VH-VL binders against Mucin-5B (MUC5B). Designs and how they scored, part 11

Target 1, 171 residues: Mucin-5B (MUC5B), of Gallus gallus (Chicken) (q98ui9r863to1033)
Amino acid sequence: GTCTVYGNGHYMSFDGEKFDFLGDCDYILAQDFCPNNMDAGTFRIVIQNNACGKSLSICSLKITLIFESSEIRLLEGRIQEIATDPGAEKNYKVDLRGGYIVIETTQGMSFMWDQKTTVVVHVTPSFQGKVCGLCGDFDGRSRNDFTTRGQSVEMSIQEFGNSWKITSTCS

## First folded at step 4 (VH-VL)

Design p48 (framework fv_fezakinumab)
Fold by ESMFold2-Fast, scan of step 4:
Structure p48 (fold): chain C 171 residues (1-171), chain A 122 residues (1-122), chain B 111 residues (1-111)
Amino acid sequence: as target 1 above (171 residues)
Amino acid sequence: QVQLVQSGAEVKKPGASVKVSCKASGYTFTDYYMHWVRQAPGQGLEWVGWINPYSGGTFYAQKFRGRVTMTRDTSISTAYMELSRLRSDDTAVYYCARDSYYEWFGDYFDYWGRGTLVTVSS
Amino acid sequence: QAVLTQPPSVSGAPGQRVTISCTGSSSNIGAGYDVHWYQQLPGTAPKLLIYDNSNRPSGVPDRFSGSKSGTSASLAITGLQAEDEADYYCQSYDSSLSGSVFGGGTQLTVL
């Protein structure tokens, strides 16, 4: 499945649900450390809006990718890699393709970023029902209901989105 | 309320290891980095390293690499710091502190444990 | 090795103003990384006083303020009170170390 973020706050989930959400915090876009996969989580993607200078306009995203032995931070076309287990083999690769920064893992997740506001996350079918976040749970069902972090299905997009925030990052 | 509860004071001999715990409550344990900061008697604050409770990933200050190990247990929301091959100059209060390291250019410690005094003497 | 520099001590009378400086380098404050300040009362853990250069957590009085310019930051305390007697630490991030760095600390004495 494929999850897409585009423009200012436009989303398409892994199940094909479209929604608009604007927030001022860091948000968990997608992860696989979820209630049905707690022992085998392999990634987490966190996004935050990046303003154009000192205006209220959003020019791009700040992105953090967390893997088992590495963390990657993306901001304004820059890539910072941190080895969190220096003895482990790197389980991902980074490429530049047609203006996109592309990160592919050996576990079946790939990530693309246009260095602005467009993010595309692809996961293999082995992740069905094992992911959670703003991208949804990839359960194969498309509907207007959204699953919060507390595992309730919520009709309010604002409450859904705010359930995936990391509170101390709010501006 | 957010709380970080640390284990009690320890007295160790040179060459021993010590393992300090920090039990978190009042928030989602895996959403925030946990840092360890120490303070020798009458001295300033010294950063030891961090652990990401989500992944178990760690990063240590160069001074402590090879002697410090940070771990966590997500089932009990507890972080651990183990320091090996203790020397007398490792005598310090060791603090755990919570951090939203996802903030790119400003990670700060919003909640601190009360500290664990580790005394290394013969 | 990157070190943030603070004066070891400052003093003031009740009701007066003091400032505590924090000087960094091009790999930390000079690179644009935010500065945070902690207050440590005798026998207690440090407490967050100022974050992201100038913001106050809930419960911190407005007589505490922070600023940043170039490679340096300052903590200003106005209307000094006896209970302000404490150690104050600045903290930032250092890109060369990929980690948090603290200042050496400043002991404030209220005369």
Scores: ipSAE 0.657, ipTM 0.865, lowest interface PAE 1.4, mean pLDDT 87

Design p49 (framework fv_fezakinumab)
Fold by ESMFold2-Fast, scan of step 4:
Structure p49 (fold): chain C 171 residues (1-171), chain A 122 residues (1-122), chain B 111 residues (1-111)
Amino acid sequence: as target 1 above (171 residues)
Amino acid sequence: QVQLVQSGAEVKKPGASVKVSCKASGYTFTDYYMHWVRQAPGQGLEWVGWINPYSGGTFYAQKFRGRVTMTRDTSISTAYMELSRLRSDDTAVYYCARDSYYEWFGDYFDYWGRGTLVTVSS
Amino acid sequence: QAVLTQPPSVSGAPGQRVTISCTGSSSNIGEGYDVHWYQQLPGTAPKLLIYENSNRPSGVPDRFSGSKSGTSASLAITGLQAEDEADYYCQSYDSSLSGSVFGGGTQLTVL
């Protein structure tokens, strides 16, 4: 499945549900550190939106990818790799293709960023039902894409989005 | 209210190990990285490393690699730092401190525990 | 040794202004990483004083201010009071070490 963030806060979940969400915090876009996989997760992707002047349009994204033994920070076209366990074999590769920064893991997650506001996350079918976040749970059913951090199915887009915020940016 | 409550003072002999705990409350434990910082008597602050409480992932300053282990228990919102093969120059107050932004390193430490004094003496 | 350089001590009289410097390198402050400052009163844990170069947490008076330029940062304290007597530490991130780094600390004496 494919989850896409594009333009001015537009989202398409792994199950194909489209929605618009603008927030002022850092948000968990996608991860497999979810209740059915708590300590066996392999990735977490966090995004933050930056507004452009008086417009509510988003001009840049701040993105963090967190893996078991490494972290990648993406900010305004810049890439910073941090080895959190320097002795461990890294399970991903970074490439630049057609203006996109591409990050692929050996576990079946790939990430593309146009260095501005477009993010594309692909996960293999082995992740069905194992992911959570703004991208949804990838269970083949769009009805429950709005599952909150507390595992309730929420019909309000605002409450759904806010359930995935990281509170330090909104204190 | 955010609180970080650390375990009590320890006295250890050279060669022993010590395990310091830091119990968090007042926030979602797994959303914020936890750092450990030490301060030897009359000396400055020295960063030891961090743990991501959600994944259990860790990163240690080069000086401590091979001797420090950081763990957590999410069921009780507690982080641990274990330092092995203790020497007299490991005598210090050990602080846990919450990173203000879970995903960005280089951010500030907004809440600190009160510290655990570890004394290593023969 | 400390990665960021601070003077070991500074002093001033009540009502005066003091500045505490924090000097880094191209792998930390010079690379654009933010600088944060902590105040440590004797026998207590450090307390966040300034974050992200110049911002104050709630409860920190506006006589404390921070700035950053090039490879260095400064903490300015105006209208010095006896209660300001403490150790002050700067902190940033170092990309070559992939970790948080502290200055050696500055002891402020209010005369």
Scores: ipSAE 0.006, ipTM 0.531, lowest interface PAE 12.2, mean pLDDT 83

Design p50 (framework fv_fezakinumab)
Fold by ESMFold2-Fast, scan of step 4:
Structure p50 (fold): chain C 171 residues (1-171), chain A 122 residues (1-122), chain B 111 residues (1-111)
Amino acid sequence: as target 1 above (171 residues)
Amino acid sequence: QVQLVQSGAEVKKPGASVKVSCKASGYTFTDYYMHWVRQAPGQGLEWVGWINPYSGGTFYAQKFRGRVTMTRDTSISTAYMELSRLRSDDTAVYYCARDSYYEWFGDYFDYWGRGTLVTVSS
Amino acid sequence: QAVLTQPPSVSGAPGQRVTISCTGSSSNIGAGYDVHWYQQLPGTAPKLLIYGNSNRPSGVPDRFSGSKSGTSASLAITGLQAEDEADYYCQSYDSSLEGYVFGGGTQLTVL
């Protein structure tokens, strides 16, 4: 499945549900350490909106990708790779294609970023029902894409989005 | 309410290893990096490294590479720091401290454990 | 030995103003990394006092303020009280060391 972030807080979940959410904290976009997959996480993607000066419009995203043996931090065309297990084999590759920074893992997750506000996350069918975050749970049912960290299904997009925030990051 | 509860004081001989624990509660353990900071008696604070409890990934200060190992157990929300080949100048209070997740590398430490005194003497 | 330089001690009388400096270099404070401050009362763990150069956590009195300019930062304490007697540490990040760095600490004595 494919999850997309675009423009000023526009989202499409892995199950195809579209919604708008604008927050000022760091948010878990997608991860696989979830209630129906409680083994150690293999990836986590965190996003934060980066404002255009004094405008309320979003100029770009700050993005952190966390893998088992590496972390990648992205902001305004800059890429920083951190080896968190220097002895491990690198299980991802980074390419620049058509203006996008593309990161593909051997575990079946790929990430594309236009260096501004568009993010595309693709996961293989092996992740079905194992992911959570703003991108939803990829269980083939769009109605439960607004599942909070507490595992309730919210009708409020604001409550859903805020359940995936990292509290101490709010400006 | 965020709490970080550390293991009790340790006395070790030179050449031994010590493993200090830090049990977190009051927040989602895998959302925040855990740092370790030490303080020798009468001295200042010295950063040792961090662990990402989500992935188990670690990054250590140059001074400690090859001697320190950080691990975690997500089932009990506990982080560990093991320091090997102990010397008398490793005598210090070792703190765990939660990362603020502020900005990339601009992080501060918002909650601290009470510290674990490790004494290395013959 | 510490990467950031602080005076080892500062003193004042109740009601006075004291300032504690924190001097860095082009690879840390001068590179734009924010400065944070911690208060350590005798026998206790450090406690966050100021973050992001000038912000106060809930519960920290407005007598404490922080500032940053160039390669240096300062902590100002106005209306000094006996309970302020503690060690104070600045902290930032250093891009050349790829790590978090602390000042050497400043012992504040309230006379």
Scores: ipSAE 0.473, ipTM 0.834, lowest interface PAE 2.8, mean pLDDT 87

Design p51 (framework fv_fezakinumab)
Fold by ESMFold2-Fast, scan of step 4:
Structure p51 (fold): chain C 171 residues (1-171), chain A 122 residues (1-122), chain B 111 residues (1-111)
Amino acid sequence: as target 1 above (171 residues)
Amino acid sequence: QVQLVQSGAEVKKPGASVKVSCKASGYTFTDYYMHWVRQAPGQGLEWVGWINPYSGGTFYAQKFRGRVTMTRDTSISTAYMELSRLRSDDTAVYYCARDSSYEWFGDYFDYWGRGTLVTVSS
Amino acid sequence: QAVLTQPPSVSGAPGQRVTISCTGSSSNIGAGYDVHWYQQLPGTAPKLLIYGNSNRPSGVPDRFSGSKSGTSASLAITGLQAEDEADYYCQSYDSSLYGSVFGGGTQLTVL
């Protein structure tokens, strides 16, 4: 499935649910370190909104991709690759295509970012039911895409978004 | 109330290893990177490395690679730093510190443990 | 030998302004990486004083301010108080080392 972030906090989950969410913290966009796959987790994508000066509008994102042996930090015009286990085989590749930074893993996750506000995350069908975060759980049903970190189903978008915030990154 | 509680002081002989612990409370342990920073007596701060408590992923300063190992136990919210093949110049206070950033502009440490004095002498 | 250069000491009288410099290179501060500052009182762990060049954590007085230009950063303390007597450390990130780097520290004496 495909999850998309664009513009001023617009989201489309892996199951096709659309919602708007604005927050001032770092948020888990998508990961497979989830209750039904915790020991076999392979990636985590964290996003942070970067404001246009004093405007409440989002100009760009700050993005961190965390893998078991590597970390990639992205800012507009800046890419930093960190080997967290220098002896391990690299399980991803980074490319620049058509204005997008493209990151693909051997496990079947693809990430694309236009260096502004548009992010596209694609996961293969093997991830169905194994992912969680703002992008939802990719179970083929939109009703439970608003599942919080505590595994409860929330109807409030604001409460759902806040459940995926990383505490102490706010403000 | 965020707290980082470190293990007590250690005295080791050259060639031995030491394992320092840092127990976190008052926040979700897996949400924040943990760094280790040391300070030799009367000297400045020196960065050792970091661990991601969620994944177990680690990164070490070049100076310590091959001698340092960082681990964690999520069931008890505890991070560990083990330094092997100790030398007299490894005598220092070792701090664990919580990273409150995910930015390419570099990590910063919002909460620190009180430190563990490791003395390496015969 | 620290990666970032700070003066070893600075002194001032109560009520005065002092400035502590932090000089880096093209692989750290000069590459655009943020500078953070820590205060260490004698016998205690460091405390975060300034993060992201100029931001203050809750509880830090506005007497403390940070700035950055080129390859250098500065911590300014206005209205100097006796309790400000401490060691101050700057910290940034170095892209050639792929890690956090600290200044050598500056001992502030309040006369």
Scores: ipSAE 0.000, ipTM 0.493, lowest interface PAE 14.2, mean pLDDT 84

Design p52 (framework fv_fezakinumab)
Fold by ESMFold2-Fast, scan of step 4:
Structure p52 (fold): chain C 171 residues (1-171), chain A 122 residues (1-122), chain B 111 residues (1-111)
Amino acid sequence: as target 1 above (171 residues)
Amino acid sequence: QVQLVQSGAEVKKPGASVKVSCKASGYTFTDYYMHWVRQAPGQGLEWVGWINPYSGGTFYAQKFRGRVTMTRDTSISTAYMELSRLRSDDTAVYYCARDSYYEWFGDYFDYWGRGTLVTVSS
Amino acid sequence: QAVLTQPPSVSGAPGQRVTISCTGSSSNIGAGYDVHWYQQLPGTAPKLLIYGNSNRPSGVPDRFSGSKSGTSASLAITGLQAEDEADYYCQSYDDSLSGWVFGGGTQLTVL
């Protein structure tokens, strides 16, 4: 599936659901550390809006990608790769193509960032029903089905978005 | 009835810019993404990018980044594609096409404009 | 150069069956992404013919059918008619290119 983030908090989920959400915390955009796949999770993508002045819309995103043995931090065109287990084999590659930072994993997830506000996440069909976050659960069945972190179908976009916040980052 | 009406043919010199319009009717303009696809004479279809008319958000194929800009005007239900720094190999028919709003990944394009021929010649 | 491979041409007589193949790779059709087909009559815009591998929009005759297996898809046209002379394009999504991809097109000639 493909999930897209662009501009002023605009989202297109893996199931093609379109919505707008703005928050001031760190949020889980997409991950496979989800119910029914928790012990087999392979990635987590966290985003935070990076504002250019208090009265302006977001001007870029701060992004963290977390893998089993590595972490990648992206901010203002900078790439910081951190080996959390230096003895382990790297399961991803990083490339710069046409102004985009591209990160591809061996597990079938690819990530593209224009170094500003556009993020594109692709997952192979093998991830159907195994992902969760703002990008949705990629179940291919229901449109506008918002699933919170607690596995409840949520009707409010704001409640849905806030269910994916990392509370320790809000202040 | 859904209709996408595109602007007329353009002839441009290399280095110039062209702006093609696509006026939508018969549906709520802001409910569906708009794609742009081109076709060089005697050749196949090539995807250029999409715009969300609700938000103005865009995504472009890598080949066109830095040269293409997509915009829209919701007051007249019109999408625009501007291509700059034109080359002779940009000569093509440019189509706008409506996203299907498909439930599964891999949207198709359900309605197409009739196309705008852009000729780039010295 | 097209990302999906189609034969450049196919031909048949009225009433016959023709099949147009569309071959992809592990990043598109092989990754499980649906295949859609468009018909382009001479001098016209493409028109949706088949979506989601095998579904027909309203107004498309049941002579047209689609299928998908592995890394390939096929469009079958039975009871071939002169009005079927057109270019046919397959389309899918490619996750390595992060975008929509098309076949090179197949020109159908009705003899």
Scores: ipSAE 0.000, ipTM 0.468, lowest interface PAE 18.3, mean pLDDT 83

Design p53 (framework fv_fezakinumab)
Fold by ESMFold2-Fast, scan of step 4:
Structure p53 (fold): chain C 171 residues (1-171), chain A 122 residues (1-122), chain B 111 residues (1-111)
Amino acid sequence: as target 1 above (171 residues)
Amino acid sequence: QVQLVQSGAEVKKPGASVKVSCKASGYTFTDYYMHWVRQAPGQGLEWVGWINPYSGGTFYAQKFRGRVTMTRDTSISTAYMELSRLRSDDTAVYYCARDSTYEWFGDYFDYWGRGTLVTVSS
Amino acid sequence: QAVLTQPPSVSGAPGQRVTISCTGSSSNIGAGYDVHWYQQLPGTAPKLLIYGNSNRPSGVPDRFSGSKSGTSASLAITGLQAEDEADYYCQSYDSYLSGSVFGGGTQLTVL
C-alpha cells in the first residue's frame, strides 16, 4: 500500500482514505511499532510542518525516520544519518533520485520526499494490518474512522490527527 | 507536573561500573528523547549522549563510546546510564535531561533531573 | 576544553546591564544551528533560560534576552538583581561531532 502527503496538509492513507489535516506539532505519519503488530517494529516516521516564515503557509516538512539501529533526520534538503549501533548492519539505503530523497529498508518500506511537502510511503503487503499513524492501519478496508455519526467532519479530523500527535512538541 | 527523579549518590573504586537511573513522570515517557550530561566539581557541562525511549536507540559522544551504555524500561518510565571502567576523572554530577524538540537538529533540554553525584576514589 | 567559547566571568552592579558572549565555529553556530542558554544557581541543576536563540520559556522575565549573529550568540541581562548571580551556559549542535555542545560557562557576580 501507498500513503501520500502533498501540499498543505493533504493526505491519502494506505487504504485510499483522503483527508485534510493541518497541525502545528510533531505527528506520527506511519510506523509498525503498533499494538496490532506482534512482530518487532522496524520503522517510525515522524513529520512536522516547517513554515515559510509565516503561520499561513508551509514551505516544507521536517522528517525523522527511526529504525532499530539508526535514525535519519531530514530538513530543507539536509540529511543526517545517526548510527545508534555503529556495529550493526545497515538495513536501509539512501538515494537521491530526480529531486527526491529516497529511503528503502530491507523489510519492505520505502520513503520518498521532494524536500518540500510531498511525501510518499510505500509498504509491501506483508505490512497489512501491522502499521498505524496518520497513514492508517493498512487493513484492506477504506473507511472514515475519524468521522463518527453525529460529529462534524472538521472535529472528527482534528480528533484523529491529535491522536497521532507527539505530546508537548507544540511550541 | 514534569519530574525527573534520579538515583542517589554513588561512591566507586577505579575500574568499577556505575548505573544511574532517571524516573520520569508527568508526561508520556516515550514521546521525548532523554539526554545525559555530566559536570565535574567546579567545571562545566559535558554532553554524554541520548536515548530514544520509544525505540531504545542511542547515540553517544565519541569520548564515551565503549564505556557508556544507555537503556530504558518503559513499564516504569525509567532511563539508565551505565558507565564502566571508571577513572578518578569520571567524578561528576550526572544529569538526565529531557529533549524538547528536533528543531534543526539542535535539541534543547527543557527539564533536568537534580543530578546524581558519582565519586570515583580509591 | 569546551567546544563553544564563553568568558569565564562577568560582573555588574544591581540595576545594570551585562552581556555574555558565546562563540562557535562553522560546524555549529556558523552552520545555522540555534543557540540555547541555561542558568545554574549554586548547588542546583541547570534551568532552561532561552531556547531557539531568543525565545523565553514561561516564567523567565523579559529582562533576559538572546541574540545570534554569524558564528556567535549573546545573552543580555538588564536590570541586574542579586538573584541573577549564577553560572550561565550556552548550548548548540555541532554537525562535525553529531551531538550537543556546551560553552565553558560564565560566572556572573552581582556586586
Scores: ipSAE 0.000, ipTM 0.508, lowest interface PAE 14.5, mean pLDDT 82

Design p56 (framework fv_fezakinumab)
Fold by ESMFold2-Fast, scan of step 4:
Structure p56 (fold): chain C 171 residues (1-171), chain A 122 residues (1-122), chain B 111 residues (1-111)
Amino acid sequence: as target 1 above (171 residues)
Amino acid sequence: QVQLVQSGAEVKKPGASVKVSCKASGYTFTDYYMHWVRQAPGQGLEWVGWINPFSGGTFYAQKFRGRVTMTRDTSISTAYMELSRLRSDDTAVYYCARDSTYEWFGDYFDYWGRGTLVTVSS
Amino acid sequence: QAVLTQPPSVSGAPGQRVTISCTGSSSNIGAGYDVHWYQQLPGTAPKLLIYDNSNRPSGVPDRFSGSKSGTSASLAITGLQAEDEADYYCQSYDSSLSGWVFGGGTQLTVL
């Protein structure tokens, strides 16, 4: 399945549900460290909106990708790779294709970023039912795409989005 | 509310190892990076490194690489810092401190433990 | 060795204003990284006083203010009170060290 972030706060989940959400915190976009797969998790993607200078408009995204042995920080002209397990080999590749930064893992997750506000996350069918975050749970049912971090299904997009926030400094 | 409770004071001989604990409560332990900072008696603050409690990933200041190991136990919301091959100049109060945001350049430390005094003497 | 430079001490009378400077370099404050300030009362852990150059956490009086310009930052304390006697530390991120750096600390004495 494919999850897309586009424009200013527009989302399409892995199961095809579209929604608009604009928050000022760090949010878990997608991860496989979820209750059904916590011990075998391989990635976490965190996003944050980045304002244009003194404007309140969003210019780009700040993105953090966390893997077993590495972290990658992405922000306007800055790409930082951090080795967090000194003995381990990398389980991902970085490439530039058609203006996108592309990161592909050996476990079947692909991440593409246009260096502004468009992010595309692709996961292989082996991730079905194992992912969670703003991108949803990829279980083939859009009815439960708004599953909160506490594992309830919300009718409020704002409550859904806020359940996936990471930082307490976001007001 | 947020609390970081550290283990009690330790007295060690040169060449020994010490392991300091930091038990977190009042927030989701795996959502915030944990830093370790030390302060020798009468001296300033010195950053040691961080651990991501979610992944177990770590990053250490160059000065401490090869002697420091940071770990965590998510089942009890506890972070650990182990320093080996202790020298007299490792005598310091060791603090754990929570990173304010998902680790980015220029983050600040919003909550601190009370500190653990480690004394290294013969 | 402290990476950021602070005066070792400052003093003032009750009700007066003091400023504490924090001087960095092109790899930290000069590179655009934010400056944060911590207050350490005798025998206690540091407490966040100012973050992201000029913001105050809940519970910090507006007598405390921060600013940043070029490679330096300043903490200003107005209306000095006896309970302000403490050590004050600035902090930033250093890109050449890939880590957090602190000033050497400034001891404030209220005369």
Scores: ipSAE 0.431, ipTM 0.810, lowest interface PAE 2.9, mean pLDDT 86

Design q01 (framework fv_ontamalimab)
Fold by ESMFold2-Fast, scan of step 4:
Structure q01 (fold): chain C 171 residues (1-171), chain A 122 residues (1-122), chain B 112 residues (1-112)
Amino acid sequence: as target 1 above (171 residues)
Amino acid sequence: QVQLVQSGAEVKKPGASVKVSCKASGYTFTDYYINWVRQAPGQGLEWMGWINPYSGGTNYAQKVQGRVTMTADTSTSTAYMDLRSLRSDDTAVYYCARDSYYEWFGDYFDYWGQGTTVTVSS
Amino acid sequence: DIVMTQTPLSLSVTPGQPASISCKSSQSLLHSDGKTYLYWYLQKPGQPPQLLIYEVSNRFSGVPDRFSGSGSGTDFTLKISRVEAEDVGIYYCMQSIQLPYTFGQGTKVEIK
């Protein structure tokens, strides 16, 4: 499935549900560290709205990709790779294609970023029911896309979005 | 280890152009923005713009917009500032400075070049 | 543009005595990310500026502990607990919350 973020907080989940959400914290966009897959998790993607360079106009996303042995930080077209386990083998590839920064894992997750506000996340069918976050749970049912971190289905978009915030990042 | 080395002093006539270089070493050139700051004799510091060497993206101060072009050559780890239609009030020391990378927003100038004196006189 | 105003414009201090420099911004430098985008630089005679303090109060690597920064919102202070001969130069505050980046006019510190 494909999850897309574009413009000022516009989302399309893995199950095709569209919604709008804006927040001032870091948010889990997509991950497979979820209740049905916690011990076998392979990735976590965190997003935050970012000003244009040093201005106050919002025109880009700040993105962190967390893998078992590495972390990738993306900001304003810059890529920082951090080895959290320096002895471990790298399980991802970074490319630049058509203005997008593309990160592909060997486990079947693909991430694309236009260096501004558009993010596209692809996961193979093997991730069905194993992912969670703002992108939803990819179980083929759009009604589950508003599942909170606590596994409750929320009707409010604001409550849903806030359930995926990383509280320590809010200021 | 981190070093920014700028080109030598220039003396130009009004209406001419100048191209100042800034060669980076000791770090990954594409990981850090390069800012340009000038200082007229006996005056304070004035920001001119920045370039992102990774993307080639630039942002210029309004006062020099239309007369300045900033570029970067990743094969030589060198940033350039081209200033055209020089006037006597462009006489200044021009500095390049590296924007911090390890803070999330890269928001301070941690290393500076030695400066390039540009004198505009007839 | 954000205007940065420093006071005083010059200071003559006896070696070992303290010095204090004020910096005021025309707008708050506190961003919604919780950071305050205020920095202090020292320019020694004939040298480029060098970073002293980042984000109000954090000393840059190698900066002696006699330097301290404080403040919030629009009012900031740089203090030198005991001025040494090597501290002579012009001190600048800078904001980077908004483009264009702007500097104060500078404060010249001299030894008597």
Scores: ipSAE 0.000, ipTM 0.480, lowest interface PAE 14.4, mean pLDDT 82

